# Ledger of designs, part 5: VHH binders against Chlorophyllide a oxygenase, chloroplastic (CAO)

Target 1, 101 residues: Chlorophyllide a oxygenase, chloroplastic (CAO), of Arabidopsis thaliana (Mouse-ear cress) (q9mba1r221to321)
Amino acid sequence: WYPVAFTADLKHDTMVPIECFEQPWVIFRGEDGKPGCVRNTCAHRACPLDLGTVNEGRIQCPYHGWEYSTDGECKKMPSTKLLKVKIKSLPCLEQEGMIWI
Key: E = the ipSAE of ESMFold2; O = the ipSAE of OpenDDE; V2 = 0.75 times the mean of E and O plus 0.25 times the DockQ between their complexes.

## First folded at step 1 (VHH)

Design s7 (framework vhh_7sr4_2)
Fold by ESMFold2-Fast, scan of step 1:
Structure s7 (fold): chain B 101 residues (1-101), chain A 120 residues (1-120)
Amino acid sequence: as target 1 above (101 residues)
Amino acid sequence: EVKLVESGGGLVQPGGSLRLSCAASGITFSYYDMGWYRQTPGKQRDLVADIYSGGSTKYGDSVKGRFTISRDNTKNTVYLQMNSLKPEDTAVYYCAAGWYEYDLSGYDYWGQGTQVTVSS
């Protein structure tokens, strides 16, 4: 486990991009308030998710609005039939004022 | 629990062939995208080959024409046939499984890896 962000910096509507394991990741909170860590890349066009927003516990891609939960599953594809699509996610722990992966 | 078990690695001389197998358990195999990646110490994992649940394939530029990925949904197994092996193919080869339609970063299950060494 590595500390990657402070608990205070991760609010219900914010996200924290990080570089770890030689890949880009982004940290955000699910609707249950728990942190999650997903690949900082949208499945549709490989666009960075940290350029988007966090809406109701999901991270939303800025280009086409695809939405992902904290486990990396795509939950919404505007103007497209929803496919079974998932991006990589990492285990994430909140402890001692910090977020760990 | 999902488990991926690789086999078939080993030591071969340049120009030789190997067939890697990856047996999957704990998943409905036919619905998963499968792939092979390789890693040399100190470097990131590189794409070797992908085979999607629908049967389409994708290859890394350095292996296209020499390697062939295939799957057998009745045996829950994905294969990598490696021909015309070069010293540059020496790496640990990893099997991956996931539900990703458009990009490899969606693989969420990985095997432990199998060593392939191409050396005279």
Scores: ipSAE 0.000, ipTM 0.097, lowest interface PAE 12.5, mean pLDDT 78

Design s9 (framework vhh_7sr4_2)
Fold by ESMFold2-Fast, scan of step 1:
Structure s9 (fold): chain B 101 residues (1-101), chain A 119 residues (1-119)
Amino acid sequence: as target 1 above (101 residues)
Amino acid sequence: EVKLVESGGGLVQPGGSLRLSCAASGFTFSSYAMGWYRQTPGKQRDLVADITSGGSTKYGDSVKGRFTISRDNTKNTVYLQMNSLKPEDTAVYYCARGWYKSTPYFDYWGQGTQVTVSS
């Protein structure tokens, strides 16, 4: 486990981009308030997710509105039939005022 | 911008009742948990009641059976019905928004409304 952010810096609609294991990741809170860490890349055209928004516990891609939960599962595809799509996610733990992956 | 406006506070005698209302704006109300906190001078705020986006409720031990929280998503309003009021219920009551649907964390509070229970 590696500390990557302070609890106080991650609000319900905030995201924290990080680089870990030579890959871009983004940290945000799910609908249960718990932090999650997903690859900072939308499955649709590889758009960086940190350019988007966090809305109701999901991170939304700025280009076509694809939404992902904290486990990396795509939950909404506005302009297409919903496919089972999942981006990579890391285990994420909140403890002692820090967020760990 | 998130705005929470409380109303319905006042002076009431022990054993009386009051209904507090909180008008919310600036967010998708139906998607968020809402709650009521109270604070007496010299003490920290404590949770009175909360309600999830789905309508599940939770109450502080001192108010269980006496207070009822409810919400009206068409009016973007959360309510607190207070029955069998006691002098120890005297406090400023604050409406609060949860972080999301069922989170135990709250991130915004209103300005508060005074409830005084005294004969």
Scores: ipSAE 0.000, ipTM 0.143, lowest interface PAE 15.7, mean pLDDT 81

Design u1 (framework vhh_surovatamig_d1)
Fold by ESMFold2-Fast, scan of step 1:
Structure u1 (fold): chain B 101 residues (1-101), chain A 118 residues (1-118)
Amino acid sequence: as target 1 above (101 residues)
Amino acid sequence: EVQLVESGGGLVQPGGSLRLSCAASGFTFSSYWMSWVRQAPGKGLEWVATISGSGGSTDYVDSVKGRFTISRDNAKKSLYLQMNSLRAEDTAVYYCARDYWYEGLDYRGQGTLVTVSS
C-alpha cells in the first residue's frame, strides 16, 4: 500500500490525478463515499478522465460521455448499448487521513 | 501503423464450431490486452471476450461463457477465438480489437463474417 492523497483533498465531487507504477491514474469517490482508483484514460480515444466530471459516483469522459464506476466498469455509453468495457482499477483504502493504493 | 486482420469466418449450422484468427502488426502485441467484439446485422457493437497481454487472464460476455475460448500466441502475434455450440444469435461480423493500456477498444480490424443458419 502507498499513500497517494489526503482524505481532505478528495471531496465527493472532486478527483485527484496521480502517477503511479509509471502510469496515470485518477482517484475519485463512488456514491457510497468510498474512494476508487482507475486508469486516467477513457477507453474511447484514450481521453484523460481527469478533464471530465464526477457525476453520481461515476467519472465521466469529457468527449463522449462514457461513465466509469470506482472499479473501472463502464456504466454508461451514450453511443452504444452493448459494448462491455472496463478500464484498469487498483484497490483503494482510506485510513488515517490518507488515501492508499 | 497498427493493423489487425481477421480470418476464419464462414457459414456454419447451429451446434457447429469455427475458429477465428487475428494477425496483428505495427505494435508490441504482447504488451496489450486484446478483445473480440461483434456486430449483428442492424445492431450495435457487442463485446465478446478479452485476454490479458500474457494470456493469464480472460473474461467473456455471459451468453458465450462455456462455448467460446479466447487465446493468443505472442510469438506469432496472433489472437484466436474458438467458437463451439454456435447459435443463430451468434451471427455477426467479428472484429479483433486492441486495448490501449486497459480493457476496451482503440483499434479494430475489417472484421470476418460468421453466419449460423440451418
Scores: ipSAE 0.000, ipTM 0.133, lowest interface PAE 13.2, mean pLDDT 76

Design u10 (framework vhh_surovatamig_d1)
Fold by ESMFold2-Fast, scan of step 1:
Structure u10 (fold): chain B 101 residues (1-101), chain A 121 residues (1-121)
Amino acid sequence: as target 1 above (101 residues)
Amino acid sequence: EVQLVESGGGLVQPGGSLRLSCAASGFTFSSYSMSWVRQAPGKGLEWVATISSSGYYIDYVDSVKGRFTISRDNAKKSLYLQMNSLRAEDTAVYYCARDEWGYYDLPFDYRGQGTLVTVSS
């Protein structure tokens, strides 16, 4: 486990981008308030997710509105019915005022 | 340009082992996460395993945990998959893939030609 953010910096509608394992990741909170860490890349055209928004526990791609949960599953694809999309996610632990991956 | 060349597939009996190799060229191998994906006869693509650029992060699909081991050698620009305790359901074409979030639902931007693994008595 590595500390990557302070709990106070991660609010219900914010996100924290990090670079770890030579890959871009973004940390945000799910509907249950628990942190999650997903690849900072939308599956549809590789748009960076940290340019988007967090809405009701999902991170939304700024260009096409694709939404991802904290486990990396695509939960909404405007204008399409294809739903077999999952971006990578890492386990997250919130403990001692820090977020760990 | 970017090339990924798999080898090591073949016919093996249930319970046997195979080691797949992937030789990468045309890009900075040490800067990319790499994956193995497979396609069983008549089925869609299934992600099998991923290894981060440094080797620190590794993950597997549940059905192969404890049996398969992904590894890499950045100096040799090579990716490996050690497959132990093989089962009939592991029969598939195995592809080496560069880990990018590509078009549609495929989580890679390049893959090789594949190597066939057949597990049968």
Scores: ipSAE 0.000, ipTM 0.137, lowest interface PAE 13.5, mean pLDDT 77

Design u11 (framework vhh_surovatamig_d1)
Fold by ESMFold2-Fast, scan of step 1:
Structure u11 (fold): chain B 101 residues (1-101), chain A 119 residues (1-119)
Amino acid sequence: as target 1 above (101 residues)
Amino acid sequence: EVQLVESGGGLVQPGGSLRLSCAASGFTFEDYYMSWVRQAPGKGLEWVATITWSGGSTDYVDSVKGRFTISRDNAKKSLYLQMNSLRAEDTAVYYCATYDLYSGEYDYRGQGTLVTVSS
C-alpha cells in the first residue's frame, strides 16, 4: 500500500493524478463516496483522464466523453454502442485520514 | 512510424483452423482497442472482432461467435485471431486494426493476410 492523498483533499468532484509503478493513475470518488484508482488513460487513444471531469462518481474522458466508474468499467460511450470496456484499476482504501493504493 | 504486420493466413479446407497473428510497433499497443476486420472478394470491409486494451472484454460479429477467439499479448505487442470451424464464407483478406469507436473508423491497419477456405 502507498499513501497518495489526504481524505479531506479528495472531494466528490475532484481527482488526484499520481505516478505509481511507473504508470499514470488517477484517484477519484465513486457515487458511494469511496475512493477508487484507475489508469490515467482512456481506452480510446490513451487520452489522459485527469484532463477530464468527475461527475456523479464517474471520471469522464475529455476527448470522447467516455465515462468510467472507480472499478475501471466504462459506463457511458456517447453516440456509440456500449461495449464491455474496463481500464485497469488498483485496490484503493481510505484509512487514518489518508487514501492508499 | 505506426506499423501492424499480419501473418498466419493460408489455404484451408472447410472445418479447418488457422491462427492469425499481428505484430504491432510505433505506438503504445497496450493502451488501444484492437480489432480484426476482413474484406471478402468483391465486398467491403466487415468488422470481425474487437478486444479491449487489457484483454478483459471481447466482442464478435454474430457469424463468427463460438468459432473465432480474439486475444492479445501486451508484453509482446501482438494480437491474435484463432479461427476454428472455418467456412467458405470466411474467405477474405484479414486486417489487424486500431478501432476508433468515436468515429466508427479504423485508424491504422496492416497490409492484411489472405485466408482462403476451399476444398
Scores: ipSAE 0.000, ipTM 0.146, lowest interface PAE 13.1, mean pLDDT 77

Design u12 (framework vhh_surovatamig_d1)
Fold by ESMFold2-Fast, scan of step 1:
Structure u12 (fold): chain B 101 residues (1-101), chain A 121 residues (1-121)
Amino acid sequence: as target 1 above (101 residues)
Amino acid sequence: EVQLVESGGGLVQPGGSLRLSCAASGFTFSSYDMSWVRQAPGKGLEWVATISYSGGYTDYVDSVKGRFTISRDNAKKSLYLQMNSLRAEDTAVYYCARGLWYDEGYYFDYRGQGTLVTVSS
């Protein structure tokens, strides 16, 4: 486990981008308030999710509108019929004032 | 029944241009993202380009960026691929496909019969 952010810095409807394991990731909170960590890229190439928004526990791609839950599942695809799409996610733990992955 | 019919393929010299067309029927064309995929002789399928249902988003494989342009006409239920500055390595059968591509694979549920593009001097 590696510490990647302070609990106080990850507020409701905010996100924290990080680099870990030579890849970009983004941390945000689900509807249950628990943190999650997903790859900082839409299922399509090179659209960074950290330029988007977090609403109702989902992170939204800024240009295509795809929405992802904290486990990386795509929950909404405004531009097409919903397919089963999942981006990579990492286990995430909140403990002792820190967020760990 | 869903049908996708490609046309516009042919023999062209290096540096030339070609425009592929795809006529769609049997579904609400304006509700689906569309893609072009290709298969070179003796090789596997390669995704080339995608366009969103509205035309507001496009994406391309790196080897064709700046040379190829994907477009659509929802009123005519047609998909297009404008190919400029063609190279020998662009030689392939080109398929019109309904759906999206992403890093982990293809989400295409229908594909046409294909149209052959040969780039040779």
Scores: ipSAE 0.000, ipTM 0.141, lowest interface PAE 12.3, mean pLDDT 77

Design u13 (framework vhh_surovatamig_d1)
Fold by ESMFold2-Fast, scan of step 1:
Structure u13 (fold): chain B 101 residues (1-101), chain A 122 residues (1-122)
Amino acid sequence: as target 1 above (101 residues)
Amino acid sequence: EVQLVESGGGLVQPGGSLRLSCAASGFTFSSYAMSWVRQAPGKGLEWVATISGSGGRTDYVDSVKGRFTISRDNAKKSLYLQMNSLRAEDTAVYYCARGSWEAYLDTYFDYRGQGTLVTVSS
């Protein structure tokens, strides 16, 4: 496990971008309040997700409106032919005032 | 109108091989990275492999490395996936998709075909 953020810095509508394992990731909270860690990339046009917003436990791409849950599943795709997509996610643990992956 | 048409799916025994094909039309094929994406029953789409527009670069999901080979023929506007050493877990509908899953590539999935079913079973 590797500590990546303080729990106090990750509020319901915020996100924390990190670099880990030489890749960009972003941490945000799901609807249940638990943290999740997903690849900092939208499956459509490589848009960084950390430029977007977190709303109702999902992270939204700023340019295309695609929404992802904490497990990396795409839950909403405006104006697309894709049925479903999934981006990589990492196991995430909140303990001792820190978020770990 | 962009069209992608997959073929080559079928029933195969574990350890067997299949070659999938995708015929593209309606766009400049050589200008786009192309991918294979699959969906197993009850699961979301999983990216499998990507090939650059020139064919000079390929990437694969870890579970298929060494077993699958993605290739393309820009003159024929065709994409291929050679699948060897097939496993029950490879059972899925396979889609040809325009673009790449990887963040370092500029284009992502914006079109996909109807899919071709691959069933790995005895």
Scores: ipSAE 0.000, ipTM 0.128, lowest interface PAE 14.0, mean pLDDT 76

Design u2 (framework vhh_surovatamig_d1)
Fold by ESMFold2-Fast, scan of step 1:
Structure u2 (fold): chain B 101 residues (1-101), chain A 119 residues (1-119)
Amino acid sequence: as target 1 above (101 residues)
Amino acid sequence: EVQLVESGGGLVQPGGSLRLSCAASGFTFSDYYMSWVRQAPGKGLEWVATISSSGSTIDYVDSVKGRFTISRDNAKKSLYLQMNSLRAEDTAVYYCAREGWLYDSFDYRGQGTLVTVSS
């Protein structure tokens, strides 16, 4: 487990981009308030998710509006493709005022 | 070389209409899903609408449903966006974008055409 952010810096509608294991990741809160860590790249357009928004516990890609939950599952795909998509996620825990992955 | 060239942008009053066009070249246009994406001043890119290769399947971002219509003409290799009931929030540079393979992102977009909605 590595400490990557302070709990106070991660609000319900914010995100924290980090680099870990030589890859970009982004941390945000799910609808249950728990932090999650997903690859900072949308499967559609491969755009950085940290340029998007967090809404209702999902991180939204700014290019196509694809929405991902904290486990990396694509939950909304406002396109005609309607394919099952999942991006990589890391285990994440919140303890002692910090977020760990 | 893949090229997408947008046109039709301009200044329009709220409630007005504009029709954007995109001329495609350098690829088999009829094989690709096509999209319109926009970028408002100081904001990131926002997907607006997508149309399937045959034109039979169409999707829009919620904020433009009922106001915008995406269409294509495969014989003319052209993509269109009819924009009605324009709002100040629609002010953006509009880009024509080609969707890549089924599991891929937009792999090409044009230079963009500016749409300004103001009174």
Scores: ipSAE 0.000, ipTM 0.101, lowest interface PAE 13.6, mean pLDDT 79

Design u3 (framework vhh_surovatamig_d1)
Fold by ESMFold2-Fast, scan of step 1:
Structure u3 (fold): chain B 101 residues (1-101), chain A 120 residues (1-120)
Amino acid sequence: as target 1 above (101 residues)
Amino acid sequence: EVQLVESGGGLVQPGGSLRLSCAASGFTFSSYAMSWVRQAPGKGLEWVATISYSGSDTDYVDSVKGRFTISRDNAKKSLYLQMNSLRAEDTAVYYCAKDLYYGWEYFDYRGQGTLVTVSS
């Protein structure tokens, strides 16, 4: 486990980008308030997710509006077709004022 | 269990063509959209192309539009990628996917993928 962010810096609508294991990741809170960590790259067009927004527990890609939950599942795309898309996620712990992955 | 087996990769010169195939089993192939995803040496996974369950809708990453064509044969449970006008930047291991998983390098892959090398 690595400490990657302060609990106070992660609010319901914020995100914290990090680099860990030689890969880009982004941390945000789900609808249940628990932190999650997903690959900082949208499956559609490989755009960085940290350039997007967090709304109602999902991180939204800024280019095409694809939305991901904290477990990496794509829950919404603004199209006539929904793909079963999942990006990599890491386990998160929130303890002692820090978020760990 | 879901199994996807890619084939058709190889060494090709710039400007050449290759056709990739993916044989699917363990699920109702005709009920799912399918995608091709690639990983270039030293880089992360990149989505390349998607095709709807019926084959009527397709989408591509901008860098391959007009050069690559995704298709499927639901009766044969097979997915294809016709690659034309290949460039050095297309060099990658290509994977087919039912449920796109952007960091599957950390897990057992559904298949080993198929290597495409574009070199003179």
Scores: ipSAE 0.000, ipTM 0.126, lowest interface PAE 13.0, mean pLDDT 76

Design u4 (framework vhh_surovatamig_d1; at its last look DockQ between E and O 0.05; V2 from the best seeds 0.00; counts 0 for: pae E 11.1 > 2, placed apart)
Fold by OpenDDE, look of step 2:
Structure u4 (fold): chain B 101 residues (1-101), chain A 120 residues (1-120)
Amino acid sequence: as target 1 above (101 residues)
Amino acid sequence: EVQLVESGGGLVQPGGSLRLSCAASGFTFDDYAMSWVRQAPGKGLEWVATISWSGGSTDYVDSVKGRFTISRDNAKKSLYLQMNSLRAEDTAVYYCARGYSYGLEEFDYRGQGTLVTVSS
């Protein structure tokens, strides 16, 4: 486990982009309030997800509005039929004022 | 047919302000993030700012942060760029572009551009 962000910086409507394992990731809180970590790249057209918003525990891509849960599963695809799409995710926990992955 | 038409460019003095507009047509405007890019004389294309489809999120190149504001009106299918505290180095043709990408060549549509000249 590696500390990657402060708990104080992770609010219900904020995201924390990080670089880990030479890849871009983004941390946000899910519907249950627990932190999650997913690739900071939308599966659709590779738009950075941290440029979007957190809506009810899902991260929304600003490009076309695709939404992902903390496990990386796509939950919404506007203007198209929802397909089973999942981006990579990392185990994430909150402890001692820090977010760990 | 997708169309992006920029307007509002002109000549301004350093420290001045200018507001650019972009009229979009031929696609569902609020399905896409929108961006401004610019090309200075003798230089390559540079990304300037992006706004999410909903308008809830924005991003800027560092050199314009605090000075430029990107906004949109989805009802009017319009994109805007408020430019304050303009500098000589902001002189460029400014283009409205559909989407967002780290690679400028990945913007699928871009307007004809509007010239902004900042000079004393």
Scores: ipSAE 0.018, ipTM 0.334, lowest interface PAE 6.5, mean pLDDT 90
Fold by ESMFold2, look of step 2:
Structure u4 (fold): chain B 101 residues (1-101), chain A 120 residues (1-120)
Amino acid sequence: as target 1 above (101 residues)
Amino acid sequence: EVQLVESGGGLVQPGGSLRLSCAASGFTFDDYAMSWVRQAPGKGLEWVATISWSGGSTDYVDSVKGRFTISRDNAKKSLYLQMNSLRAEDTAVYYCARGYSYGLEEFDYRGQGTLVTVSS
C-alpha cells in the first residue's frame, strides 16, 4: 500500500491527480463518499481526466463527456450506445487521514 | 510517435476466412479501447468492432456478428480480427484505430490499412 493523498484534500467535487507506478492516476470520491483511483486518461481520446469535473461520484472527461465511476467503468457515453468500457483502476482505501493505493 | 500497422489482408473466396493483425507502438496500448473500421471501394468508413482495454467487452456492427471476432493481446501490443464466413460485401480496406466512437470522424486511425478482397 502507498499513501498518496490526505483525506482533507479530497472533497466530493474535486479530484487529486497523482503519479505512481510510472503512470498518471486520478483520485476522486464516488457516490458513497469512498475514494477511488482510476487511470488519468479517458479511454476514448486519451484526454487527461483531471482536466474535467466530478459530478455525483463520476469523473467526466471534458472533451467528449464520457463519465467513469470509481472502479473505472464508463457509465455514460453522451452521443453513442453505452458499451462495457473500463479504464484501469487501483484498490483504494481511506485510513489514518490518508488515501492509500 | 503513435504507430498502428495492419496486416493479414488478401484475396479470399466467399465463405473463407482471414485473420487480421494490428501492431501498435508509441503509446500505452493497454490504456485504450481499440476498434476496427473499414472502407469499401467508393464508400465511406464503417465501424466494424470495438474491444475494451482489458478485452472484457466487445461490440460489433450487426452485419458481422457471429462471423467476426475481435481480440487483443496487451502483452504483445496487438489487436486482431478473426474474419469467418466472408462475403463479397466484406471487401474493404480494414483499419486499426485507437478509441471508440459510432461517429466515423472520431476514430484515430493512422496506418495504410490492409485490403481484404472477397471474390470468386
Scores: ipSAE 0.006, ipTM 0.208, lowest interface PAE 11.1, mean pLDDT 78
Fold by ESMFold2-Fast, scan of step 1:
Structure u4 (fold): chain B 101 residues (1-101), chain A 120 residues (1-120)
Amino acid sequence: as target 1 above (101 residues)
Amino acid sequence: EVQLVESGGGLVQPGGSLRLSCAASGFTFDDYAMSWVRQAPGKGLEWVATISWSGGSTDYVDSVKGRFTISRDNAKKSLYLQMNSLRAEDTAVYYCARGYSYGLEEFDYRGQGTLVTVSS
């Protein structure tokens, strides 16, 4: 487990990009307020997700509006039918004022 | 009913400019990335440019980078393509398309198209 952010810096509509294990990741809060950590890459175009927004507990890709939940599951594809798509996610823990992965 | 209506095409000489417009209706325009795709005579469909739902990000096929600019006005539900330094090889029917894809099979709605002819 590595500490990657302060809990106070991760609000309901913000995201924190990090580099871990030589890979880009992004941390954001789900609808339940719990943090999650997903690969900072949209499955369709490899677009960085940290260029997008967090809305209603989902991170949204800026190019086509694909939305991902904190477990990496694609929940909305505005430009296509919803397919079963999932990006990599890491276990994420909020403890002692810090976010850990 | 989802509708995309293109306009602005025409005959232009090499080196000239045209601005294409697309009026969208029947859906929440600012929820979708929007694209321009084209089909040259005797060729298949080619993706040209995409703009994100907010207008904050754009992408272009290499052959038009520096010459074409995609933009949108979410309040007017309109998509635009500013085409500068036009070449004969830009001659095509240009379509407004909802969404983004390198493959055109994923576009669920495409307009009627507007013809752009670049010739001397």
Scores: ipSAE 0.005, ipTM 0.166, lowest interface PAE 11.9, mean pLDDT 78
ESMFold2 (binder alone), look of step 2: mean pLDDT 82; pTM 0.842

Design u5 (framework vhh_surovatamig_d1)
Fold by ESMFold2-Fast, scan of step 1:
Structure u5 (fold): chain B 101 residues (1-101), chain A 122 residues (1-122)
Amino acid sequence: as target 1 above (101 residues)
Amino acid sequence: EVQLVESGGGLVQPGGSLRLSCAASGFTFSSYEMSWVRQAPGKGLEWVATISSSGSYIDYVDSVKGRFTISRDNAKKSLYLQMNSLRAEDTAVYYCATDYWGSYEYDAFDIRGQGTLVTVSS
């Protein structure tokens, strides 16, 4: 486990991009308030998710609004057929004022 | 059922131009993002360009930026690709697709038509 962010910096509508294991990741909170860590890349056209927003516990791609939960599952695909899509996620833990992956 | 019919390919010399068309039917074309993807001889599929349902957002693979222009006409249910300054490396069968998901290890495309062959040679 590595500390990657302070809990105070991760609010219900914010996200924290990080680079870890030589890959881009982004940390955000789910609807249950728990942190999650997903690949910082939308499955649709590889756009960075950290340029988007966090809405109702899902991170939303800025280009076409594809939404992902903290486990990496795509939950909404506006204006396209819903595909079974999942981006990579890492275990995430909140402890002692910090977020760990 | 979804049908996509590509046309406009042909033989062209390096530096030339071609305009590809895709006629769509069987679905609400104006509600879908559309893409052009290509497959060079002996290679895998490569995403080329995407246009949003309204046309407000457009994206291209780096190798074609500044040379290719994607456009759509929702009233005519048609997708287009204007290709300028063509290079031998652009030789491929070109397909239009309703779905594209690339990144995180998988590139997948919902390709319905036969495609249209573009050959760039001298």
Scores: ipSAE 0.000, ipTM 0.155, lowest interface PAE 11.0, mean pLDDT 78

Design u6 (framework vhh_surovatamig_d1)
Fold by ESMFold2-Fast, scan of step 1:
Structure u6 (fold): chain B 101 residues (1-101), chain A 121 residues (1-121)
Amino acid sequence: as target 1 above (101 residues)
Amino acid sequence: EVQLVESGGGLVQPGGSLRLSCAASGFTFSNYWMSWVRQAPGKGLEWVATIDQSGSEKDYVDSVKGRFTISRDNAKKSLYLQMNSLRAEDTAVYYCARDYYDSSGWLFDYRGQGTLVTVSS
């Protein structure tokens, strides 16, 4: 486990981009208020998710509106209903004023 | 059945303009993101432009930004590509494509037969 952000810096509907394990990740809060950590890359054309927004516990790709939950599952995918999509996620823990992955 | 039919290709001199059209049928056109894809002689497929369901969001490959404009008319079930300031390197077969995503990434699940655009003097 590595400390990657302060609890106070991760407010509702905000996100914190980080680099860890030689890859880009982004941290945001789910609808339950708990932090999650997902790959900072929308599955669609490798768009960075940290350029987007967090709304109602989901992170939204800035180009195409795809939404991901804290476990990396795609919850809203415009233009198709044919497949479930999931981006990589890391276990995330909030403890002693810090967020750990 | 899903059908996409392109038209508007032809021979044009450098600096000229063409407008490509694509007539869609067999699916709810307004529910899909649509793209134009091209294949130049001896090369692979190259994505050119994408448009969202409403026509509000558009994206282009860098080489055509400022020269090409993608648009759609959901009532007419039609997709368009306005091509200005054409260059010899724009010579290709242009395909209308229906956007699709799966676990392997972004792809096109249907495309038309294509329309040939030749830019030469």
Scores: ipSAE 0.000, ipTM 0.129, lowest interface PAE 11.5, mean pLDDT 77

